# VHH binders against Probable cysteine protease atg4 (atg4): the designs that were tried, part 33

Target 1, 320 residues: Probable cysteine protease atg4 (atg4), of Schizosaccharomyces pombe (q9p373)
Amino acid sequence: MELMARFLERYLHFAPTNTEPPGTLIWFLGHSYKIEDSQWPEKFLYDSFSLITITYRSGIEGLENMTSDTGWGCMIRSTQTLLANCLRICYPEKQLKEILALFADEPSAPFSIHQFVTMGKTLCDINPGQWFGPTTSCSCVARLSDQNPDVPLHVYVARNGNAIYRDQLSKVSFPVLLLIPTRLGIDSINESYYDQLLQVFEIRSFVGITGGRPRSAHYFYARQNQYFFYLDPHCTHFAHTTTQPASEETFHSATLRRVAIQDLDPCMIFGFLIRDEEEWHSFEANQKYFADIVQIFDSEPQPVETHDDFVLDENVEDHL
Key: E = the ipSAE of ESMFold2; O = the ipSAE of OpenDDE; V2 = 0.75 times the mean of E and O plus 0.25 times the DockQ between their complexes.

## First folded at step 18 (VHH; framework vhh_7ubx_2)

Design j1 (from z1 with S31Y; at its last look DockQ between E and O 0.01; V2 from the best seeds 0.00; counts 0 for: pae E 5.4 > 2, grease 26.6 > 24.2, SAP .6683 > .668, placed apart)
Fold by ESMFold2, look of step 18:
Structure j1 (fold): chain B 320 residues (1-320), chain A 121 residues (1-121)
Amino acid sequence: as target 1 above (320 residues)
Amino acid sequence: QVQLVESGGGLVQPGGSLRLSCAASGFTFSYYAMTWVRQAPGKGPEWIATISSGGSTMYADSTKGRFTISRDNAKNTLYLQMTSLKPEDTALYYCATGYEDWFGELLSDHRGPGTQVTVSS
């Protein structure tokens, strides 16, 4: 809390001016702020600076032949950022240091870069030090979260592109993090998605987007009109371990950064945190406003004959 | 070391007024936004008002126009002026540093023990 107040004081001396007129809304993870004058709302700055930001680290031990993820780890770090902030929402009774320990730069930490690298090799055959893509990130975080009994969070990765199935979710305990990897265009975001993308930020369960820039990953948490605010993982700090913790300051950004929708990479992972039945019903009721980004069905279609795999299961026979 | 202490509560008749105070020590008061929250027996906490470090104020709809938040940085003191009190305003009122946590909880390490306000007969 003292740290956030010192960040705000420093920001006021170095902050860029707001470019949007008074009366414009800022949408931050489903919450809105109104611009009253040319200044950023203090509450918006406070909330932005309170988000955990996980960045590149150096001096890492036990990471194969590497001591840093500088230049190759930004997708992992942006995914860690999304996950860390979700866990903080789910478990507000836990101290910040307890949450950060889960992401320590050591093999024993459940969401360490070590665990991501090992899981990326196991699940997706990605060698340590190679670029980590959105599909790999979703698969890895889901498996790593299943293995962590101390801070339960079920991660449901959308099926068949962007589909969520009610019968599969009914088998899962809350809290649930929905991850929807999707592509909203070829080289840039197709204008047909613009309105839906903007509306996603107004949804209370929304916990951010990972991805969205060519050849670099960021975590996007807020928007103002067609500008998107993000946390930047491309800064290198010394490794964070449980015996030699990094300074808390290295897990926060005291700078607002934003990018125009035209400059976003169309490859995105959308995150939605559902903590109970009421939040599910609210999310489901609002899904129609972004129906091309996520789809909801009662049950997953069973496989039928395809050109590649025209072989029926022993227990399933259909009239063909 | 860090301490917030509320005072000024009590029993008051409907339509009455009270002024709550929150004395702060152990930190640089002028650097922090300050918040009033209330909690009635058997109910969840309810945000009432926040005043930024720079003096900008925000109010919950339920208390807008009746309650006024203010601060005196020279005295390290936060105030809540309450008027036109109703029985539904009966609650434990406490102050806290900052805004309600983005993560959906009050930061209990940064709040006082509260002062009781009872609006009845």
Scores: ipSAE 0.054, ipTM 0.466, lowest interface PAE 5.4, mean pLDDT 84
Fold by OpenDDE, look of step 18:
Structure j1 (fold): chain B 320 residues (1-320), chain A 121 residues (1-121)
Amino acid sequence: as target 1 above (320 residues)
Amino acid sequence: QVQLVESGGGLVQPGGSLRLSCAASGFTFSYYAMTWVRQAPGKGPEWIATISSGGSTMYADSTKGRFTISRDNAKNTLYLQMTSLKPEDTALYYCATGYEDWFGELLSDHRGPGTQVTVSS
């Protein structure tokens, strides 16, 4: 109770001013809070704090010639954050330590920075210490999930931009995390996508956005009107391992941060958790509200095998 | 079957203009973002421009202001208007479905055979 009070005090001290009028809603991963008196709802602050945030780490062993991911690991860490919170939502009965163990800073952890680095090299020829993009991050998560069948979550990455194919999804058992890497503009988000971007936060299956910063990544989990709340991975803590666990406090953010939609980078990953057929149907029904962000088709188009039968007809005898 | 067929390439002098076309078939064209990429000899693929399903455009810095991407959904055709062409623009130009991220990774495996653009005096 004392710790929470301190955290709330910190939030209140460092939180941006709530400039929105009373009666506005804060959407938090598909749920809403009502603002009654221009103050931040305590429940919102508590829930924000309770989110898992995975940040840069130092003192990492076995990570090639590096001991830290500071300066390059933000996309990976934000992706880990998305995945961790997805797992928490999917399995609320699991202890925090169990979830965090999957992301431990040791090679054997399924979703460790080590595994991401290795997979990045293998799949995308990214050298250790280089930045991950959204697509690479999604690919890595999908592959790492496939390699770890004991992790009770399947990952489906949208193809051909932002397309989900029903026939492919039907082959995947629930629960499934949908990851949609997309780009909604050049330097900023195109205004034509604003309404859809706002709408995704109202979707029950929504589990956050990764990216959204220039050549950097945050985890966006809530919005109030045009403002998006995020977790920042750019704080370095000591490595978390099975034998030397990091303090639980290092996995929570005591700072409320928001950014205006105009200041978001358009390169983002959208996450949606589908736990059963009913949730899928609900997702499909709501897809019309964000159709430019996520598209749903029956099957993936196959490329035409260009038979390069360039039969060089050698027989053009130049009867000159 | 997804088919993408690029056309409009050729030899052009520096400072010249060229319009590329990409005819799409075998999928609902209007639902997909489309991208132009190019590959010069000895170099990796380079993203040029993307147009969303909704018509929003984005460009690489190397081609910004000189190239214009557009689409005609009724004709299932993607276009690239190139102006002020430079020798450095010499490459095989491809159209592809989907987006490319900030790090140059294309989200799609579907591309055409390409059309050659050569800029030379």
Scores: ipSAE 0.045, ipTM 0.478, lowest interface PAE 2.7, mean pLDDT 88
ESMFold2 (binder alone), look of step 18: mean pLDDT 80; pTM 0.805

Design j2 (from z1 with T97L; at its last look DockQ between E and O 0.01; V2 from the best seeds 0.00; counts 0 for: pae E 15.8 > 2, placed apart)
Fold by OpenDDE, look of step 18:
Structure j2 (fold): chain B 320 residues (1-320), chain A 121 residues (1-121)
Amino acid sequence: as target 1 above (320 residues)
Amino acid sequence: QVQLVESGGGLVQPGGSLRLSCAASGFTFSSYAMTWVRQAPGKGPEWIATISSGGSTMYADSTKGRFTISRDNAKNTLYLQMTSLKPEDTALYYCALGYEDWFGELLSDHRGPGTQVTVSS
């Protein structure tokens, strides 16, 4: 109770001013808080603090010739944050330490920075220490999930931009995390997508957005009108390992941060957790409200086998 | 089967204009975003422009103001109008299904064989 009070005090101290009128709703991963006065709801602050935030780490062993992911690992860390919170939502009975163990800063952890770096190299030829893009990050998560069947979560990555194919999804067991890498503009989000972007936060299966910053990535988990709340991975803490666990406090943010929709980078990953067939139907029914962000089709179009029969007609007799 | 066939490439003088077309078949064209990319010899693929299923357009800085991406859903055709062409625009131009992310990664493996654009005096 004392710790929470301190955290709440910190939130109050560092939180932006609530400029929205009373009665405005805050949408938090598909749930809503009603603002009764000009203050932030305590439950909102508590829930924000309770989210897992995975940040830069130093003192990492076994990471090629590097000891830190500071300066390059923000997409990976934000993706880890999305995945960790997805797991928390999916399995509320699991202890925090158990979830965090999956993301430990050691090679053996299924979703470690090490595994991401290795997978990035393998799948996308990204050298250690280079930035990950949204597509690469999604691919890595999907592959790492496939390699770790003991993790009770399947990952489905949208194809051809933002398409989910029913026949492919039908082959995947629940629960499944849908990851939709997308670009909604050049320097900023196109205004045509504003309403859909706002609507995504009202979807029950929504588990957050990764990216949304220029050449950087945050985890966006809530919105109030056109303001988006996010967790920032750019604080460096000491590595978390099974033998030397980091303080639990390093996995929580005591700072409430928001950004206006106009200031968001348009490159983002949307996450949706589907736990059963009913939730899928609900998701599908609601897809019309964000149809430009997520598309659903029956089957993926197949590429035409270009028989490049380049028969090198060797018969060009050089009539010299 | 997804088919994308680019056309309209050729030799053009600096300052000239060229219109590329991409004929699409084998999928519901109107439901997908489409992208133009190019690749010059010895260089990696470069994103040029994207048009969403809803018609929203995005451009690379290198081509912004000079190139215009458009689509005709009735004809299942994607277009790239190029103006004020420069020698640096010389490349093989591809149309692709879907988006490219900020880091230049294609979200789709579906692209055509490409059409060659050469800008030279």
Scores: ipSAE 0.028, ipTM 0.310, lowest interface PAE 5.5, mean pLDDT 88
Fold by ESMFold2, look of step 18:
Formats: C-alpha cells, structure tokens, sequence
Structure j2 (fold): chain B 320 residues (1-320), chain A 121 residues (1-121)
C-alpha cells in the first residue's frame, strides 16, 4: 500500500478541484463520503486509487495474430475491472497479486483476454479483434466463472432483459454476482431513469457499472450528484503474465475522471454482489427504488406452445 | 455540515391531521432521496415513506393512503402530510437522508433529532 501513499501525495500537488459544495455526499460502491470542505475527502481518493483498473495491453502472446487489444478490447477490460474488484470484495484475505493472476494476459489464466475472445467466439460468434457488446460480456463472464472453481463466484445474468428469478437463484450458492445488461435509452439515458440510476450507487451490494459512454466502455464506481466517476481502460501497458508480471502501478489510476449524467451512454451492465442471504433480502427490499433497471419475479414464465395452423372458431359455421 | 431539523409535531385527536416539515441544509437537497421514519417508545425504528430526488414516492403499508410525503427543492424542505391519525401513530418522527437497507435501517447516518407526534383523546 506504499503505492497508494505515493499516489495520494502526487495527486494533492496536481489534483483537479472539487466543484460541488461542502456537505455533498459521494457514493462509492454503496458507501458514502461527506464533503467537509471544497476538497475531495482523502478516504475517497485513497479508495478510488486502490481500485483495480485493467487496461489495454501490448506484447500479448497466444492471441492468434494479434499482440494487443488496443482499440477493440475496452469492453473486455472494463468487464475484467468490474470482476476483479468484485473478487477483491468477496475475498479480502487474498493478496492483490493472486487476484491479478486470474486476469493475466495468457491462455491459462481463467479470466484472460484469451479466454474472453475464445468464449466470445463460442457463445456469440464474435471474431477475435471485434469489439464486445454488453450482452456478450455478461455471457462470457458467466461461463468463465463456471469454469473456475478455485475462486467461487456464481454469476447470474438477468433473463428476459432485466429480470431476476427467485427460483433460479435458490439453486446456486453464494457469493453471487448479478449482472444486468440493459439499455436505458436510445441515444442517451432517458431522463425517466435518472433518479433510479442515482439510487443504484447507494446500494451496498453495488459493485459498479460497465458501459455508459458513446462507443467506448468504462467502469463506473462512484457518483456525486449527477456526476459519475469512472476508470478508463484506454491506455496501453505491457502484458501481465505469470512469468513476467506487470508492475502493480499499471493496475491503478491516479487520476479522478468524471462525466455528467447527460453524457452517459445508455448501454450498461449493472453489477451487484450478493454474498449471503441477508444481503439478498436487503437487495430485494431496495429493488423498488430502481425497479425499471432490475425486475424480480418468483419464476420465469414458460414458453407458450406454438400452433402452426390458425385457430378455427366453432362458431364460424353458424355465420355461414 | 449536513443538518436536518423536524417540526410540526404535537398533540392531536384521533382522526385529525398534522403536517410535519424537515428543514435541510449543508448539502444539495435536490440530489438525494429523503425518508421519514418513526419510533415509538420501546420499539425499533419503522420506515414510513421515501421520496426520491426526482419525486417518486413509496409508503409503508401501515400508513399508505393516510400519509403523503412530498418535497420542495426550492425551499430545501421535506414534508409529511398525515391524515386520519390513530393512537398507533404516536411516535417520534424524524427525517433522514437516503433510504432503507436490508435491516430496515437507513443507508446514511444523517438524521434529524425528530418531532413528537401524540395522538390521544
């Protein structure tokens, strides 16, 4: 954590100013910080800079004819970022390097870009080098997590758009990561979602949003009023491998970045981590505050049987 | 400094009406959900109603149809209009920043000192 002390000292010399008045709350992954004066709270800076940020990499081996994901991997990297920080919350006893090893840029790492590319081709017919969408990313995470029993995390991807079914969740063991891929508008976020989007950040189970920028992906972890703080995957570092690990610094951002709600991309993946039954009941009780983003039902409706022929009314003969 | 101060409590007859106010300062009121909670002596806190920053409202079953939560963002004030009051509504009523968690407690520890409502003949 010597790196974090260096980041904080450097930030204080070159930091952008906080533009929101004293007394404003910042909501960071379901936790709040109070602004006591015009400066950013140190706790907020420390926690922001401690988040894992997974970015583009170069010098990648074993990725077919490619050596970098620069320009096409940002959805994968933002999804890896969400998942890495989720695992860090789930398993605080694990060392940072153990978590980062799961995301190494090599085929053997369970959440590597290699595994995402392979799974994206298998599940969604996405060719290597093509940009991943939110639905593809969710499907990949769920399948890759099922394949990795060494760090238990069950991923439930919302069904039928944004629906979660209680009978399906009763079949899995905690911890569970809920992923809700959704679109909150056509070109921008519809204003009818604004209040619900703000409230999501106040939920203790919240572990972030992937998406929210036009034609680029970011990981959103905090908000202050209608400003949203995010981690940017669009810088390139050398590949991280088990044999040649990348410097820890390349997995952190020392810069605060934020965007106004009006400028968010409407395509989003919402992440919620449920570690036990009490957290489920709390999430369920609070879902009413963002009911258009996440819906909860007891059971999934069964498909209606399709008939090839037109239904013949018995009364038709009476009119002939 | 976040400050919440309730007023408008008092003694009322059963079937009467009362309007509670919560004056807010020290934060951007319009950006936050606000909640009313009550606590009768010897009982735990009971959630009453929440209003989102955009004005969407939710009510506890015990008070639905009788109580109305509202806000005036220009005056930084939260309101609770209570009608058809019953002796069971006797409690200390306080406003809070945010909304309930899975234990029925507020997600924020910012609360007012409360105003007493007593319903008796």
Amino acid sequence: as target 1 above (320 residues)
Amino acid sequence: QVQLVESGGGLVQPGGSLRLSCAASGFTFSSYAMTWVRQAPGKGPEWIATISSGGSTMYADSTKGRFTISRDNAKNTLYLQMTSLKPEDTALYYCALGYEDWFGELLSDHRGPGTQVTVSS
Scores: ipSAE 0.000, ipTM 0.128, lowest interface PAE 15.8, mean pLDDT 82
ESMFold2 (binder alone), look of step 18: mean pLDDT 81; pTM 0.811

Design j3 (from z1 with L107F; at its last look DockQ between E and O 0.68; V2 from the best seeds 0.00; counts 0 for: pae E 4.1 > 2)
Fold by OpenDDE, look of step 18:
Structure j3 (fold): chain B 320 residues (1-320), chain A 121 residues (1-121)
Amino acid sequence: as target 1 above (320 residues)
Amino acid sequence: QVQLVESGGGLVQPGGSLRLSCAASGFTFSSYAMTWVRQAPGKGPEWIATISSGGSTMYADSTKGRFTISRDNAKNTLYLQMTSLKPEDTALYYCATGYEDWFGELFSDHRGPGTQVTVSS
């Protein structure tokens, strides 16, 4: 049996039942598939499979006193997943192997788990082996990108919650990955954000959501109505290194998974890829449809010297 | 053993038409999406069109409106009807199992040896 047939069989075997009526759209990173029957569109399945999924790894060398990120690395891995797919979208001419090399499980790889752990400690005082929150993950990605100018992608992280400032963005050359760490509720997503959350999947620059699970993280890349499809990083594979590359298959998911919007954790990172000025204008024009998720301003407000040092400890990541 | 054999290529004048065929064997043809790709000298493979197992078609922008992909499951044959051919269409044409993936790369299990299409005045 050919590989693709096996994939399809696997998807069919493990995929949830498509309960939506014909004509329903699946939104996949800003693109849509029309469902013609009760089955999943084949193209949707193949595209889902084609996405890079970076999962837990074991047998990692040089990672402090650890050999695996199993149990704590899900946010990092999901963030890597977002970034990897973003890079693939941005640079379709680059080979998959080249992209994966950036995320190799070795200290020298620019976006390795090693680099994330080091950066997390440096920027946010997170000890090795501790779970990363969305804000920390964004900060790490941004800094790691800055440290690696050979990676042709700038990362802009929203500030003061979910704000993008035009004057800051104007200083950054395209392409730019916008990362918006946000919380859309306390225990669950507030229903007031449902429409906006659905809308972001329809934005062409959308490159996915990281997080969205309690004390865990997935990569969300598609939606059908109120169901969100995700890649799960919680499968452990052997480390991928330059000298011992992991099988390419370990970077793909042959399982279709979805979760209802009601079951999502409100803590998420939204990613948008802006490749040029035109795309920025388009993004800005569409921002009104998800204005509570992303805000755009001309400039960052100057801290009003109000003496009340309410240090909003942004890092109250409730390690609960 | 999976076999794909392309045929129908040749020399054609600009504006002309050709019909390519791909004979498939060694697998359940009707269960697979099939794809046409081409490779011009000095260039990488270019996706042309895909037809799903269910008969849904997708086309590259470069060939949309000019090329038509179809299949005959009873004959285990894939077709590419090419019209309004241009010199730029000169390439080795392959049939392959599978899709172009989300990133524009061919995700294929198998391909044939190809058939040469040359468009020249």
Scores: ipSAE 0.409, ipTM 0.763, lowest interface PAE 0.8, mean pLDDT 89
Fold by ESMFold2, look of step 18:
Structure j3 (fold): chain B 320 residues (1-320), chain A 121 residues (1-121)
Amino acid sequence: as target 1 above (320 residues)
Amino acid sequence: QVQLVESGGGLVQPGGSLRLSCAASGFTFSSYAMTWVRQAPGKGPEWIATISSGGSTMYADSTKGRFTISRDNAKNTLYLQMTSLKPEDTALYYCATGYEDWFGELFSDHRGPGTQVTVSS
């Protein structure tokens, strides 16, 4: 179809005005575009449109008493968006429809909302329809990815806050998706993190940020100075199933959206895709530019022994 | 009726040169980015070069420095100047509207039937 031509016309009508001077770079998943005039670079618009956007759905079957995730599923949908785009990078030979089938709104799809809800209850005691937080989302993605033999991807969730351990990574095969759930402030992003947050977008292995609070989670894929471009999951389309697939355009953003750094929620999941040893070494070499967001150590510290034993009186028999 | 028609292919010796043309009709040519793609027998499509509506160019690493994309908006024609041709350049070359996307796929509803380029001794 003429989907791309119609989408570009729509973007030009509804895109925000570029406010940054000529020569400013846009950083998109570790790659850059130069602004040459007041208009958005055409390639940037094409790349933004090509990203998969997974949103709320209605008419969902098999989700207990619910038929929609509108109002509660945006963290799940933003996490699905990050994972879907990551899988497209990992498996360029697969057709878009094959990737989208993995996220169908049916119990048999490995990354369906059904699977997230079931796993969230199992791992984190989150009931269907409750808010799905960043830590729960990371744990669920890791387990669901391990269960999917068709598109191998190991998901490593940071330990002890934001730590990655080399000895743990050496035991898994590439590709590896690193997920770092972290908080960069209390109510807003602390200014001490600003430079590191900007640097993360320049890292070649960067595959995006899922972040937010209840009813306000998004997927962030690009930045221009302190403006951040995101995909919005807060619109509702009919369910996507194998027998009744949703229209392809419901999986693409209809508009270019951005937000200033002052308006970002500090609760975030950072994603980095490592496809081989060379990408790992590059990630390691660059980690110093965002050292407060992710830390790398050789091995995880062993739990310390605690001395919570009962104190036995000198006149009491020793019972352990 | 959108139409793209490639021409200028043929048989050339290694080290030779060819200039491909793509004649466009049925749409506002000057408003679209245009792309050259090639496909060797038994292989998937390979992006070669793109020229934006404003004239900015991008090239695949395999052809950078040897191929030059250009456009003449007054004649609704896209060009690919190829030099230093190698046997590996043997393929069907076709033009399309739009860009290769972030994932390396062409999102294009409009492509021509292609012109064959064969490089052999």
Scores: ipSAE 0.230, ipTM 0.618, lowest interface PAE 4.1, mean pLDDT 84
ESMFold2 (binder alone), look of step 18: mean pLDDT 79; pTM 0.792

Design j4 (from z1 with L106F; at its last look DockQ between E and O 0.01; V2 from the best seeds 0.00; counts 0 for: pae O 9.5 > 2, placed apart)
Fold by ESMFold2, look of step 18:
Order: structure tokens, then C-alpha cells, then sequence
Structure j4 (fold): chain B 320 residues (1-320), chain A 121 residues (1-121)
């Protein structure tokens, strides 16, 4: 892509330098780059700038009485970013414009903000313009992906909080996107999760984290020590539609952005893409390194009904 | 006008060696990562090796340990030293600017016409 070459040329000449010591690793979606000097590894920049970034839009038609998601849509846009990059991994034969069309700002696009808003109302009673939390976002992605026959991707949302059930997964075909909505603390990430959060970025199937608070959600794709790199949806561009496509530049970031772990919001969706049984077995074998973030069980328990459970003693009626 | 011209290809027996060169002009060669790619008949392009503007190297698993990428910024020339050649290395080899991105796409707008490498008994 010509666009990516222009971004890299600009960044290589004017980019800020890295401050971490030589020998430090950067972990990008389960792969690592070693810092040799004060410069960012060039391949890390190429990979980072190739990621799709979906942001706020204006001039949107057919979205109730709203024409923009500025100020309320960042969780939806960060979730779209995670999904778009996953689909690009799953279907490398598809052109970028074909992937971006799935996220067009029009009702007919299967992963449009219109579809998210409609599904959020249907599944979770979230009114248009209200904040989408992690659970609502996961439920919407799962249902919308089930409805899209053109680009198959099975979405498994963790059950009972953060649980994955083997018997349920054995019934679905690959590729599978695992989404684990979870909260790693009250106002900030509890330090007991720090090591597990760092380990997640080292997992080969890892495809990112969508997380944050109202008006402050992002997509996180890489880390260096306790710094986390993210894509920022809080920039408003004109709507992307079939009849008036947005420039591809509006779907990419030319700026590295990072945040310290102490400033991360604890509200997160963890994404893992499993494309075959080998990748599942690898994910399963590594789960021990983040066991408090995701749990794996053989089957979902069900209650057992017995006679003793249904026999109730009647109280003696007072004053009779 | 960006121009890349490969040379050094030819016919070689299995186990043999070749050194490919890529002469660059029309752009600031030292500012770009450079890549070797090959294309066998009836197949898509295959990334071989990349050298960053700063000299860091990366290699495909299929050629790691057998091929060495290098650059001479003073001469605007990219090299590929190939050893222990196998019949499956038979392909058109060309140089390009840039890296293969995270999604397996080449980001290069500029490539040469290539030089043929044929490995057969």
C-alpha cells in the first residue's frame, strides 16, 4: 500500500525515540521485537501502522436523530477495530476495501454502527447514543457475526463472567474469536493482575484488548514493559459509505500512542483468534499464565433438582 | 523516477551458490527498508528477507541460515547471498522497497523486473 509507505517515511524521519534500554522486548499481538538502541524497531512501526483504526464519524445517515457518534461511540469503534483486524487476519485474500465495506456507516453494512446500535437495543436494552459496555459489545459482535454469511467467523463470548467451556467450543467450526469481557479492578487495574496482563500480550492467538470508560475507550495491541500501545478512536472523520467511501487514511494511525499500566481502565474485552485445533491446544496450554483473566472448564454446570429442595415448612400462623 | 534493477541470477546445481544484486536509483535508498521476494512459476510472491534502513535483518524460515541479505548505502545496492541452493529455490527473484506488513501484504510501490534463478541437476 502507497499510504503505508508514506506513513513510514514520515515517522522514520520525525518519530520520537524509544527510552527503554537495549534488550527490552516489545510484544505485539503475541510476537516480539527487541530494542537494539534508542530507536523503535522499524518492523514494529510497519506492523503498527498497518492496523485498521476505526474512529468516530460525522454525517451519518439513518442513525435515528443522530448524525455522529462523537462522544458516545468509542467502545463501539474500538470493538469494530478489533473485529476488522481479526477479519483481515482470517481472510488475507480479501482487499482492505472489502473489509472496510463491512464497517461502512450505513444500515446495510453488517458491522456498521447502525447494526451495533440496533443490536444493543434488542439484546441489552441500550438506547441509541448510550454507552456500550464490554458485555453489550461482545453480545453484539457475536450476534452480528452469526448473521454475516459472507465472512464466516464464529464468536464465542465467555460464559458466567470469564469461563470458556470445552464442550461448547467443540461444537463450533474454526475460525473462532474468543471474547472475554472482564474487569481487573475497581478504579484501576489491581496490581495482582499486572503479570497476567503482561503475559496475555505474549500469546500467539492474542488479537488485542478493547477497553475503557465512557468517552475513553481504546484498542490495545502491544506492550513494552508496563507501557501499552493503543489505537485511539476519538478523532472524527466524515462517514464511510458505499456511495461516498472515506479515504483509507482515515482508517490508519501514523502516531504511536502508549499509556502506563497504572493509567489503564480495568474494564476490558480480551480477544483471542483460534484458527484451527493446533492454535486451540496452544492457547489452552498457555492459559495457566493468565488463569485469573480466563478460565477453561470441560462443561457448564447445571442445577440438580431433588425432592428435599421443594418441600417447604409452612409457618405456624400467629394469633390464630 | 524510482528504479530497481536486479542481476546475478542464472543456472546452478543443487548445493551451489549465487549472489544477487539490486541497483537502486531515483530515491533516498538509505531511508528505506529493502526486501527480496521470489516468485516461482504458478505461485504467488514469497517474501525471502528484509533489511531495515539501519541494517537489521529478517529472514523467511524457508531460507534462514542459507541466504544473507546486505546493503551498501554508499553504492545504493542491495545484495542477496544464496548458498546451499535447492530445486525449490527456482524462481524469479526481485527486490522491493519496504516490509511485508502484519497481514502478509507487501507495502512496496517499487520493485524491479527480477533476475531468474534456476536450480537443477
Amino acid sequence: as target 1 above (320 residues)
Amino acid sequence: QVQLVESGGGLVQPGGSLRLSCAASGFTFSSYAMTWVRQAPGKGPEWIATISSGGSTMYADSTKGRFTISRDNAKNTLYLQMTSLKPEDTALYYCATGYEDWFGEFLSDHRGPGTQVTVSS
Scores: ipSAE 0.290, ipTM 0.659, lowest interface PAE 3.3, mean pLDDT 85
Fold by OpenDDE, look of step 18:
Structure j4 (fold): chain B 320 residues (1-320), chain A 121 residues (1-121)
Amino acid sequence: as target 1 above (320 residues)
Amino acid sequence: QVQLVESGGGLVQPGGSLRLSCAASGFTFSSYAMTWVRQAPGKGPEWIATISSGGSTMYADSTKGRFTISRDNAKNTLYLQMTSLKPEDTALYYCATGYEDWFGEFLSDHRGPGTQVTVSS
C-alpha cells in the first residue's frame, strides 16, 4: 500500500498537466474514465501502473554475440508488451508470473527476445541486433504463436493493406488476436485518419497500439482527446529468467506519458482481441468507424494469372 | 522529425558554472517532460534531472543542489544551470524527451547529439 501510494504520488507529481476541461473522458483499452476535476483519476493511474511493460534488458545470455537489446529491441519489446497485456485481459485468472514466464529472456521462452531474433532472421532475413518493423513483428508473433500451441491465443495478421478475410478467420479458433500493421501517412499521420484513430480506443476489443514513434516504438494504451498515453520500452533492466527472475516492479511503469496525435509516427500496429463469436460481431459492426484502419472482406483475391500470351506475331516481314 | 540540439558545453574550472541549452523542434514541446542525461567515457548514461510538462522537477542525488533544470515552452528550449562543477561532472550531456523510470533508469532514442562538458584545472 505504501509502494502504490508512492507510485501514485510520482504520477501526480511528474505526470503531464491535465489541461483538458473537467468532464472529458479517458479511454483505456476500450473502457472510459470520467474526469471530474483537473486531476488524474486515481483509478486510471492505478490501472496504468498495473499494465505490464516489457522494456530493454541487459545481461541476456544466449543472444548471439549480444547481451542486451538496448538500442534495437524497442519494437520487439513493445510488441511483447501488447501481447502480454492481451494475455492478461484474456486470462485474468493467470498469475502475473505465469504470463511473464512466456517472455523470459532465455531461449526456451516462447516469446523471448531470442525467439523473436531467430524468427526475424528466418522469416524476414533480419540480422540479429537490427531493428524490427511493424510487419516483421506481426509475422514473428503469428509464427511464434503457431509454434507454441500451449499458448491459448491465436494470432491473425491482416494482409494486403490492412485486410481481414472472413474465410481465413473462420478457420481460427477463439480467442484470436488481430494484428493490423498500418501506415497512416508518410511523415506524420494524415489528418483524414484522426477521427478513426481516436475511435479505435473506444472499441471494447482494442488491446493497444505498438509503434507510433520515429524509428522507435511505444505501446499506446489510452487516450484523452488528442493525447495518447503510452508505455516506453527504452529503459534497460536486468534480464528476467526462470533461474534469476527480475523484480516484478521492473515490469511496471511508474510514469505517466502522453503524446499528441500530431507527433505520432504513422507506422503502427493495431491490436484487437476477439474472444468469441459475439465479440467478433461487435467488432465487425463497429468496423465502419475505423474502416480505413481495418478492412474486412469475405475472401482474399486470387492473383489473376495474367496469361500474358505474348503471341509473338512473327509476321512482321520487314519488306525492306 | 523530432530534433534536439544541445549547446553551451565547454571547458570550465572546478567550482565554475555552465548553462546548457537544448533547442527542441518537430514535436509539441510543451506536452512533454524533458530530461538531462550525461555519459562519461567508459560509463553508461546517467540521469541528471527531469522537468515535467507542468514544471515539476526531480534531480539525481549526484547533482541535487548544484544543478537546476528549467524550460521555456514559448521558445521550445530546455535549460540546465550547472554550478559548483566538479571533475566528476565531465561528460557528454544530452537532452531527451520523456521520463526516467521508478528505478532511475533512463535511455531514450529521442536525444540530441550532446554537448561536451569538461571540468578540469
Scores: ipSAE 0.009, ipTM 0.243, lowest interface PAE 9.5, mean pLDDT 87
ESMFold2 (binder alone), look of step 18: mean pLDDT 80; pTM 0.801

